# VHH binders against Endoribonuclease YbeY (ybeY), part 8

Target 1, 156 residues: Endoribonuclease YbeY (ybeY), of Chlorobium chlorochromatii (q3are0)
Amino acid sequence: MSLELCNSTRQAIPNKRLLQAIRMVVQGEGYEIATITGVYCGNRMSQRINRDYLNHDYPTDTITFCYSEGKAIEGEFYISLDVIRCNARHFNVTFEEELLRVTIHSALHLTGMNDYLPEERVAMQAKEDYYLQLLKTQKSISPQKSTDNAIFSCNS
Short names: E, the ipSAE of ESMFold2; O, the ipSAE of OpenDDE; V2, 0.75 times the mean of E and O plus 0.25 times the DockQ between their complexes.

## First folded at step 1 (VHH)

Design r11 (framework vhh_brivekimig_d4)
Fold by ESMFold2-Fast, scan of step 1:
Structure r11 (fold): chain B 156 residues (1-156), chain A 126 residues (1-126)
Amino acid sequence: as target 1 above (156 residues)
Amino acid sequence: EVQLVESGGGVVQPGGSLRLSCAASGFTFSNYAMSWVRQAPGKGPEWVSSISGRGGSTLYADSVKGRFTISRDNSKNTLYLQMNSLRPEDTALYYCATEYRVTWSPTGTKYTFDYSSQGTLVTVSS
């Protein structure tokens, strides 16, 4: 029922495309949105979440928390925009493309996909590529407006 | 380009010791947790041990607790695995891996690793 994005940084992000990507993945994988919150943050917040929940002491590109196990997804994810920028430069892709890939990856995790094993990683990367191509195709065509958007600012 | 190169494997008798090394390049090594993952003949990959970016936290699979020690030297971009009291069931190809993504849930934490290198072979004679 609720899909919300939160941006705790000063970096502009393509809110409508991110919401579109999340809905596309969830629906495409045969799931429904109960409550999903996506948090776009800096390295400090990502590092704090890693430290507090995962006993890590460094930033990462994404952290996903899934609270549901059924068809209707309840969960949240955190993406470090600073790490996204570094990765985009390293892989020679645009910031937006890397951001969409990591957002799609996080949404796939919320549907229960994992990528620990090499074959699982190949499958997840194939799904990332698939949804990225769908988004590129839809961008070249007049987009259909969604009526269920929720966008808000984080307390930071 | 991210590269991981393992070394230090070999053939040892049960009860022996080996020290594995992993030379990392192409990324900021100290910013990432590192792990050792092994794959025995005919089996899938098994996570062995992980160490935080600064080295302050370590985790071990129950099968290796008390026998293996993971460590790192961030000044050399190198990860280590000291293996003591080796058993025939430790025979495997050993890979070092960087954490790619982490997924947490109340039912467990999912760690995702990037390991596409050739690994280093450890054979423990029975």
Scores: ipSAE 0.013, ipTM 0.273, lowest interface PAE 8.4, mean pLDDT 78

Design r12 (framework vhh_brivekimig_d4)
Fold by ESMFold2-Fast, scan of step 1:
Structure r12 (fold): chain B 156 residues (1-156), chain A 125 residues (1-125)
Amino acid sequence: as target 1 above (156 residues)
Amino acid sequence: EVQLVESGGGVVQPGGSLRLSCAASGFTFSSYAMSWVRQAPGKGPEWVSSISSRGSYTLYADSVKGRFTISRDNSKNTLYLQMNSLRPEDTALYYCARHFYKGTGWLSYQAFDYSSQGTLVTVSS
């Protein structure tokens, strides 16, 4: 089992809470973590990945890739901290709350939840609210390893 | 200092095969996803293929799917590209590249930390 986060920015992020959120979602949805890598980056890198991999010309708050089809999840996600900061101000929530919501959203995508259709978006948002509320008052059931509590600095 | 040294390029007839190698040094090779990128004469760089840090996941450009195979040997710090059923449009300078972030699997040439001088592949009759 590997769960690793990487922060390419100078902005501090709540690494312990982010790891708790990912484990909570994956376990709550009945899945296991084989290998998940989360990358927290700025708009420039997020736009490069969108343009060059997905042919998008605009920044998004998250891009998620799931490589597994079974119960053991293998995948990665990328979150733009600049977009999170803008969204937090727009929705009048804290940076941490918006960051946790988008991290939960990315983890839900890794479990196979889609948001292509309006009814899927409603279901996704309900799950985001559910896990965000659980995270506000509870800690993860399983203790985390030292490496699981770290957010690694990314080169460049 | 990060160093990437390609080899295996050459001249081959259409339908032929070549195996490219990239010897990496100056970093923990097994911690980084790697890619092959090519640049044809007079064109911009084109991403060809990527492989995850452990080799568990591979991704290919549509133009090379079913013909090329990317692989790696972390014990030898070496990246490979097996190229089969080569076509004239595969003629290019081929570069290996290290991804910006440890553990990332799928990035274009613009998201790489380092690339090398490349190895020339010419497919001609």
Scores: ipSAE 0.006, ipTM 0.175, lowest interface PAE 10.8, mean pLDDT 76

Design r13 (framework vhh_brivekimig_d4)
Fold by ESMFold2-Fast, scan of step 1:
Structure r13 (fold): chain B 156 residues (1-156), chain A 125 residues (1-125)
Amino acid sequence: as target 1 above (156 residues)
Amino acid sequence: EVQLVESGGGVVQPGGSLRLSCAASGFTFSYYSMSWVRQAPGKGPEWVSSISGSGGSTLYADSVKGRFTISRDNSKNTLYLQMNSLRPEDTALYYCAKEGLRYFTWSKGSPFDYSSQGTLVTVSS
């Protein structure tokens, strides 16, 4: 079992809160973590991944790949911190709040929630709101006691 | 404030054509994929087509492939849907949606102050 975050930028991110959000969503939706890698990157890397894997040529806030079927999730997601900062300013929310929302959204995708249709996006947004509010209410100061959580620098 | 304004709907006979437009403002249009979504009376929403920010990639629902063409003019912040060989089952309210991987703007009352009024297409024999 592995849950890892990779930050290829010089921008600080709240690693403990992001890990907490991912675990909360996965477990709240009735799934288990087999291997999840979250990559926080800049616009250039986000555009490159869109071009290489989704045949898009613009930056996006998140891209999610789920490799597993069933209850044990294997997958990865990519979040552009530059897009998050722009979104935070546009929606008049904090950088951390927008980052947590998009991380929650990515985790929901890994549980098999789709957002191709308007009703699917509305349902997903409602769950984003739910987990974001729940996360804000639950403050944990307990140390992480597992070594399955590795935080590393991206080497690509 | 993100704003999307659809136009171009109307009443046509089967086999006819219509071109829908969506005027976008309040965001960097070329950065985002855009989609057309439709909802027929008494049915759920159906995704119709999407186009990448640059216009280099397009996707279509099987029900419209070969008949509809999505395009965009980033210099005018405008999205288009050219609809040919229209069928009675294409009758629906058509919505322009800003595609981020998390949010649609297809309905009024979006929590992000987006408004999508839709444009009505009726194909009547």
Scores: ipSAE 0.011, ipTM 0.194, lowest interface PAE 9.5, mean pLDDT 76

Design r14 (framework vhh_brivekimig_d4)
Fold by ESMFold2-Fast, scan of step 1:
Structure r14 (fold): chain B 156 residues (1-156), chain A 123 residues (1-123)
Amino acid sequence: as target 1 above (156 residues)
Amino acid sequence: EVQLVESGGGVVQPGGSLRLSCAASGFTFSSYAMSWVRQAPGKGPEWVSSISPSGGSTLYADSVKGRFTISRDNSKNTLYLQMNSLRPEDTALYYCARYYKPGTIYWEGMDVSSQGTLVTVSS
């Protein structure tokens, strides 16, 4: 099992809370983690990935890829911290709250949830709210081996 | 020691086909997603395709989608790229890469072979 976060920016992120959120969503939805990598990046990396994989030429808040076909998830996601900051200001919430919401959203995508249709988006938002609420009331998780939940800088 | 050794390049006419191979050693091949990246003369690296550890999921750059097929044989520790309907713009050095960190699709984040295999598409 591997769950790793990579931060290609110099912006501080709450790595322990992000790892907790991902584990909570994956386990809550009845899945297991085989290999998940979350990449926290700037708009340039997000825009390049969107262009190269999805043929979109603009930044998004998150891009998620699931490689697995069963309940042991292999996948990765990319979150633009610049978009998170913009959204947090627009919705008058903290950067951390918006970051946790989008991280939860990305983890839900890894479990196979879609948000293409309006009704799917409503269901996704309900799950986001549910896990955000759980996360706010949870106690700190026990530390694990650093190789299982490492966070490190990556170059964009 | 991680080693990735590419082969199968050559000269081919437009519309032709080539199959590239990458022999991997020094790590548990079946545990890592693998990629093909290429670099044309005078240009930066371009990601071409990726495959999951099991081989069940694949991703392709838009420029090669429908023409190239990535596959792997975990029993032989070998990665493949089947290239069909080749175009002059496919001319490049092709490199095999291991995701040393899952979620890295760019050159700097992968263990890339230093040698590559040259593919030239010309009439």
Scores: ipSAE 0.000, ipTM 0.161, lowest interface PAE 12.2, mean pLDDT 76

Design r15 (framework vhh_brivekimig_d4)
Fold by ESMFold2-Fast, scan of step 1:
Structure r15 (fold): chain B 156 residues (1-156), chain A 125 residues (1-125)
Amino acid sequence: as target 1 above (156 residues)
Amino acid sequence: EVQLVESGGGVVQPGGSLRLSCAASGFTFSRYGMSWVRQAPGKGPEWVSSISGSGSYTLYADSVKGRFTISRDNSKNTLYLQMNSLRPEDTALYYCAKSTYEYRGSTYWSYFDYSSQGTLVTVSS
């Protein structure tokens, strides 16, 4: 089992809380972690990934790649911290809340959940809300710091 | 419509090298990510490596990192896997798989996106 996060930016992110969210979603959906890599990056890296993998040149909050079938997940996701910050301001929520939501969303994608159709988006949002509430319940028992030095460099 | 034909397998001694090829047709090859998946005798499928449509991004299973290199030639609609320092545990049928990348969606291979024939690699000790 390997679950690793890396941050190519100078923005602090709550590493332990993000790891907790990913494990919670994967386990809650009945899956196991074989290898998951989460990459937190800026707009330029996100646009580069979109260009190469999707043939597009636009920013996105997250892109996920699942390489496994069955219950042991192998995959990775990319999250643009600049897009998260913009979204948080627009929706008047905290950066950390938006970051957790998008991380949960990425983990749900790794379990095979899609959001291409309106009905799929409704179902996915319901699960995002469920896991966010579950994390909030766990947080009341185990307080977490907003910063974490455990995030290591990317692209090596 | 989608057709994938693997080749390049064979019998080699430990420490040897092989290059696998996958000829693709029936879709716009350069728009899709591609993967290699293997199945050893008596075991389930194991993902080996993936490459983006442009070829700019590659991923490898920990068991093959530093030994295998995935690449593609979009002008020839061909995917490659260069396998170096082969070990007995690399013995398997190797399949190539087509992946579709979508905005905020998961990308994974399916049975219908790869050839059922595969190419056999046997590393004899």
Scores: ipSAE 0.000, ipTM 0.140, lowest interface PAE 10.4, mean pLDDT 75

Design r16 (framework vhh_brivekimig_d4)
Fold by ESMFold2-Fast, scan of step 1:
Structure r16 (fold): chain B 156 residues (1-156), chain A 128 residues (1-128)
Amino acid sequence: as target 1 above (156 residues)
Amino acid sequence: EVQLVESGGGVVQPGGSLRLSCAASGFTFSSYRMSWVRQAPGKGPEWVSSISGSGGSTLYADSVKGRFTISRDNSKNTLYLQMNSLRPEDTALYYCATLKSYGYYFTGSEKPYAFDYSSQGTLVTVSS
């Protein structure tokens, strides 16, 4: 069992909160973590991955790859912090809230939820809202921040 | 139809090195993220490493970071895994796999043992 976050940028991210969000989604959806790697990157890396696989030469907020089909998840996701910042301003929410939302979205993808169709997007958004609410509730009642999960830069 | 053929496995002592190859055909190789997955005797499959279609982005499982290097040659439709500083726990059948794409979500790597294009993998044994 391995859950790791990699930040290839100089932008600070709430590592402990992001790990909490991923664990909450995976467990809440009835899955287990075998190996999950979350990569927080800039537009350049996001554009390269999007171009390579989707033939789109523009940044996207997240790209998620799932390697497993059973209950023990093996996978990875990439989130563009620059796109998150733009989206946060567009939706008039905080950077942290948008980052948590997209991280939850990526974790939901790892559990097999798709958002290709409009109906699937609505279902995905409902689950994003649900887990964001749970995280906000836990944040207000659990101010303990002594658990040390270091975040290190990565060269992914 | 997708075909993947692994080679390069063998028996090595701890601290040794091996280079695995995967010859791919039946799809536009350069457009797909490729991965190495291994299965140790009596255990389930474990993801090892991935590389983007262009080769510009690589990821590794923590257990192999700093020891293994994934690479590809799109002109030869071949994926590689250079394995250095091998340990007994690296003993496994090694499979190469490609991910299916569905919009912005990629679901599953095509694990060799689960699909018709799957090879038998290539066996790596690390022992003294």
Scores: ipSAE 0.014, ipTM 0.168, lowest interface PAE 7.8, mean pLDDT 74

Design r17 (framework vhh_brivekimig_d4; at its last look DockQ between E and O 0.18; V2 from the best seeds 0.00; counts 0 for: pae E 14.1 > 2, placed apart)
Fold by OpenDDE, look of step 2:
Structure r17 (fold): chain B 156 residues (1-156), chain A 126 residues (1-126)
Amino acid sequence: as target 1 above (156 residues)
Amino acid sequence: EVQLVESGGGVVQPGGSLRLSCAASGFTFSTYAMSWVRQAPGKGPEWVSSIKGSGGSTLYADSVKGRFTISRDNSKNTLYLQMNSLRPEDTALYYCARQYTFTYSGGSRYVTFDYSSQGTLVTVSS
């Protein structure tokens, strides 16, 4: 079991809170982490991945890959910090709040949650709000028996 | 290392039957949805069928529905494709594939396949 975050940018991100958010969502939804990798990148990497795997030649806030079924999650996601920054300005929220929201969103996708239909989108947004508020009330990360990998900077 | 090895291909007449097998190793087989993909000469890959990890749900392309049956034995790490009422247009190289699901902003899901294996050739001809 491993949870790992990679930042390919020069921008600092709240690593501990992001890890906490992912764990909170996965466990809260009744799942467990087998292997999850979160990659925080720029528009260039996001667009490349979006083009190569989804045939969309533009950057996006998140791309999530889920490999396994069942309660043990194997997957990875790619979040563009550039898109996050743009969204934060657009929605008049802090960069950190938007980043946490999209990270939570990505984790929810890993659990199999969809937002394709309008009603599903509303339900997923409600979940995002719930976990975001829950995260705000928790001031410390509970100790994990944890096989969490160290946060590292990556070149991609 | 993930390994997928297909077998069971051959030459059959129209209306004939074949059963393909795929031996999987290097991963927890029962936790992954598996698929069959085929590629005919001069054509791109075509999705044929999928089965969930538990084996409880199956999906088929319209072109094979009612003729093909996908199944799996998780105790043997093996995927199967029973092909009945074969047609010349079923002629292709058949691949066993581990299924991946992709999601992005907007809620759409896409499926891609790990079909880096050699495949097994099915030829339907009179």
Scores: ipSAE 0.020, ipTM 0.350, lowest interface PAE 4.7, mean pLDDT 85
Fold by ESMFold2, look of step 2:
Structure r17 (fold): chain B 156 residues (1-156), chain A 126 residues (1-126)
Amino acid sequence: as target 1 above (156 residues)
Amino acid sequence: EVQLVESGGGVVQPGGSLRLSCAASGFTFSTYAMSWVRQAPGKGPEWVSSIKGSGGSTLYADSVKGRFTISRDNSKNTLYLQMNSLRPEDTALYYCARQYTFTYSGGSRYVTFDYSSQGTLVTVSS
């Protein structure tokens, strides 16, 4: 089983907290990790993915791909750090707080949650708040192991 | 640049076996799910099988389940398809593809590909 983060930018990200957030969401929603890859990138890559594969021609904060329908998640997500930085300024929160929220949002999508309908959006936001609070207040209960927890830079 | 080069196609009798290979270069092979896709003459493409980047989880189309086995060797950057008990209906151009899967609202899932090989012909004929 593996959980990997790739950063295709020169910007530093809080890898340990991001990994913790993803594991917490997946386990808290009753799923297991088979393979998750998180890609943190710039607007150029986000816009290209939207245009080429989702028929959208604009950058977005996150794009999520799920390769499986089961208890063991296989998938990946792409988060634009440029959009995160812009949104953090608009919402008057830190870059790290906004990045963690969007990472949690992406992990929730991997577990099968959607936010297309208004009530779904409310439920998604509530879960985001819940896991963000857990990150701030939860103490480690058990050591967690990952056999493939390498973190590396992707090509940009 | 991403390159996918397949090999191993040919003519085989019904009930026979064949093994396809797909050599990958220009990307970190082990981080991508890979698929085999086939296209019979005059028909649209048909997804055959997929395997996750680490090699553990596999998926098969109903038409090939139990007869075909997808595998990969991440040390050699190579994807394989072992095809057993071949039937005339398996005749097609087979190509490998680097896949993306995405979820729309409501949980619907689609598979798309960003790179694919040129294809190798498999003919099952007496």
Scores: ipSAE 0.000, ipTM 0.120, lowest interface PAE 14.1, mean pLDDT 76
Fold by ESMFold2-Fast, scan of step 1:
Structure r17 (fold): chain B 156 residues (1-156), chain A 126 residues (1-126)
Amino acid sequence: as target 1 above (156 residues)
Amino acid sequence: EVQLVESGGGVVQPGGSLRLSCAASGFTFSTYAMSWVRQAPGKGPEWVSSIKGSGGSTLYADSVKGRFTISRDNSKNTLYLQMNSLRPEDTALYYCARQYTFTYSGGSRYVTFDYSSQGTLVTVSS
């Protein structure tokens, strides 16, 4: 198992909490982590990914790539911290809460959930709320000895 | 690094057969759906066939159904395409492709293919 986070920005992020959220979603949906990389970036990097894959030049909160089909997930996601900050202010929530929500959202995409249709969006938002609540009430756990790596530089 | 190396192409007469192979490395082969995609001269890419990671489920384009068989050997990290009853219109570069999806918040989910730039050439000519 490999679960790694990369932060290409100067903004601090709650690394352990984000890792916990990803594991919780993947396990809760009945999947396993083979290799997941979460990249937290600024608008410039997010826009370049949008140009390369979606043929548009605007930032988005997250883009998720799922490479596997089975229960062991191989994939990666990219989250724009600038968009998270803007959304947090718009929804009157903390930066951390919005960041956790979008990280949960990205992990749900890795399990095969989509939010294009109105019905899909409602279902995904319900799952986001469920996992955010579960994260708030979960008992503290000790770090496990695994192939999981702490956050690292994207440019290393 | 992810590598996909195709082989088995060649020149064959109409009605002939060829078996293509794709050696995969750098990822957990058994967890990925794999596909064959072809590109005829002057045409865009055409999906040919797909197989689930477990090997239990297969899909074929109407143009090759009943003539081509996709299979895999997960112990050898190898994908195969058995091509029978070949026709001139099967002439193309054939690519082994790793299937993946991408999704963005509030947007469509896309199924797409990651494949090598090399391919293997199949020419069917009288």
Scores: ipSAE 0.317, ipTM 0.686, lowest interface PAE 1.8, mean pLDDT 84
ESMFold2 (binder alone), look of step 2: mean pLDDT 80; pTM 0.777

Design r18 (framework vhh_brivekimig_d4)
Fold by ESMFold2-Fast, scan of step 1:
Structure r18 (fold): chain B 156 residues (1-156), chain A 125 residues (1-125)
Amino acid sequence: as target 1 above (156 residues)
Amino acid sequence: EVQLVESGGGVVQPGGSLRLSCAASGFTFSSYAMSWVRQAPGKGPEWVSSISYSGSRTLYADSVKGRFTISRDNSKNTLYLQMNSLRPEDTALYYCAKAPYSKWLTPEGYYFDYSSQGTLVTVSS
């Protein structure tokens, strides 16, 4: 059982909140964590991954890869912090709120939710809103310290 | 400095077998997923197979499923590709590749972080 976050940028991220969000989504949807790796990166790495794996030539906010078919999730996701900052400004929300929303979105993808069709996007957005609101009302227990450095382990 | 050295290529008849090896150094081999990628003359690179950091999970391109087997020996920092029932269309330079940031596979199984010359596999006639 492993849940790891990796930040290849020099920008601080709220590691405890992100881990809480991932666990909340996975458990809330009736799944378990076998192994999940979340990678927070810049535009360059996001564009490279899109080109190399998905044949897209533009940065996206997230790219998600699920390897499991059962209730114990094996997978990884990549989130571009630069795209998150642009989106936060465009939608007039905080960086942290947009980051949490996209992290929730990535975790929902790992549970098998897709957003290819308009109705699927509406369903996913409703789930994003639900978990984001749940996080706002359930402040992290023991918010004593940020452990950003303790869980950062990216080789980049 | 990541270094990957492929070997085991050669000339073989259709229906024959070859085993490729990749000796890795300059990184913690047991912490990364590994892949085999091939490039036929005059064509772009094609992902062949991937294996997770521990060896518990493998993925194969549809063109090689049931014929190729990827494996690794973390104690020897070595990646292998057993190729059976070889076909003329398997003719290519074969490269091993390291995952850039992950212990795990992608659905496409394609990572590259290599500066090697590969090993040539020729399936004649």
Scores: ipSAE 0.000, ipTM 0.193, lowest interface PAE 11.9, mean pLDDT 77

Design r19 (framework vhh_brivekimig_d4)
Fold by ESMFold2-Fast, scan of step 1:
Structure r19 (fold): chain B 156 residues (1-156), chain A 129 residues (1-129)
Amino acid sequence: as target 1 above (156 residues)
Amino acid sequence: EVQLVESGGGVVQPGGSLRLSCAASGFTFSHYWMSWVRQAPGKGPEWVSSISGSGGKTLYADSVKGRFTISRDNSKNTLYLQMNSLRPEDTALYYCARDSTYRIYGSSYTKPGTYFDYSSQGTLVTVSS
């Protein structure tokens, strides 16, 4: 099991909660983690992603790549923190809530859920709401130092 | 409980104007694309116009461009359709509708006004002499 987060930005992120969210989604959907890398990036990624979109109101916030076909997930995702901050303001939610939602969305993609069709997007949004609510009700009630954060430096 | 309640329909002469309103409740209004859809007698539903959650983007059917204006007031949870230069062919039941998704992720894209999860009961607009 390898679950690693990379933050190439100067923006602080709640690493422990993001790892908790990813594990919760993967386990909740009946999968296991083989190798998952989550990359949190800045403006460069946001600009590249936005070039691929036409006529939408909300900027693109994530790209997900799944390399596995079975129950042990191998994959990675990329999230633009600048887009997350913009979205949080737009939806009138906290930066942390928006970041968790997009991270959950990315993890759901890794389990094989797609959002290519409108009905698929509705189903994914329902799952996002479900896991966000679970995280909110479960909270981080364990201030133990026994958990190693899988955080590493990455190239900008 | 999601509710969408329209007002402002009626009978008007050709070339006249009407403003439709749609009061929304039971959800976070500003998070959703909202649309107007109409259904003329004996025909299927026709999409008319859509507006983004922020109001920053609006889309119109070719049949109404330049004549109709969609707007919203998020502080009042209300959607509007200002209809000018009305024609007999605009005669229809008009519905306000909530788009089934309020955001797009990754490389996914679907035109707003394509799928709705809730709509109003409809208000009649008749354009005749």
Scores: ipSAE 0.016, ipTM 0.244, lowest interface PAE 7.4, mean pLDDT 79

Design r20 (framework vhh_brivekimig_d4)
Fold by ESMFold2-Fast, scan of step 1:
Structure r20 (fold): chain B 156 residues (1-156), chain A 127 residues (1-127)
Amino acid sequence: as target 1 above (156 residues)
Amino acid sequence: EVQLVESGGGVVQPGGSLRLSCAASGFTFSSYAMSWVRQAPGKGPEWVSSISGYGGSTLYADSVKGRFTISRDNSKNTLYLQMNSLRPEDTALYYCAKYGPRGYLYSEIWGKSFDYSSQGTLVTVSS
């Protein structure tokens, strides 16, 4: 089992809370983590991926790829931190709250939830709200003195 | 413009090894999952293996699991397939493919959305 986060930006992100959110969603939806890689990036990389796959000339908040069909998830997602900051200001929420919401959204996609139709988007938002609320009501996990708690930076 | 160029095929005896390469250009290679697909004479296309863009996540068809290893070098924009313990039934044209059904609207199950547009590289396993 492997869950790894990569931050290609100079912006700080709450690594432990992001890992907690991903594990909570995957386990809560009845799945297991085989291998998940989350990439936190700037608008430049997000726009490239969006242009290549969707032919859009604007950044998106997240893009998700799932490689597995069973209960053990293999996949990756990409989140634009610049879009998260813009959305946080627009919705009058903190950067961390918006980042957690979009990370939860990406994890839900990895479990096979879709948002093609308006009713699917409503269902997705309800799940986002549910897990975000659970995270807000839970106490922070104590820091572990483990050599296995390594988080990788992809800054060059 | 996405361009994929496969190489490394050839003739090898059963039990032998070959290493295939795919040189990619026209897109941000490290941002996309890549796959190997093959087509044997008189058969339809068969997915062989996939590798994630940034992670070490790999998937293999049951027919090649334990014998083939997929890898990539993002600094060279190159995808590899190390093929060991080759069998006559591995004889096929091998293609590399860019995987990516869709971005934030993604809801497709993995394995049904591939794009490939190259001529492939021929692998023949015979004595």
Scores: ipSAE 0.006, ipTM 0.124, lowest interface PAE 10.2, mean pLDDT 74

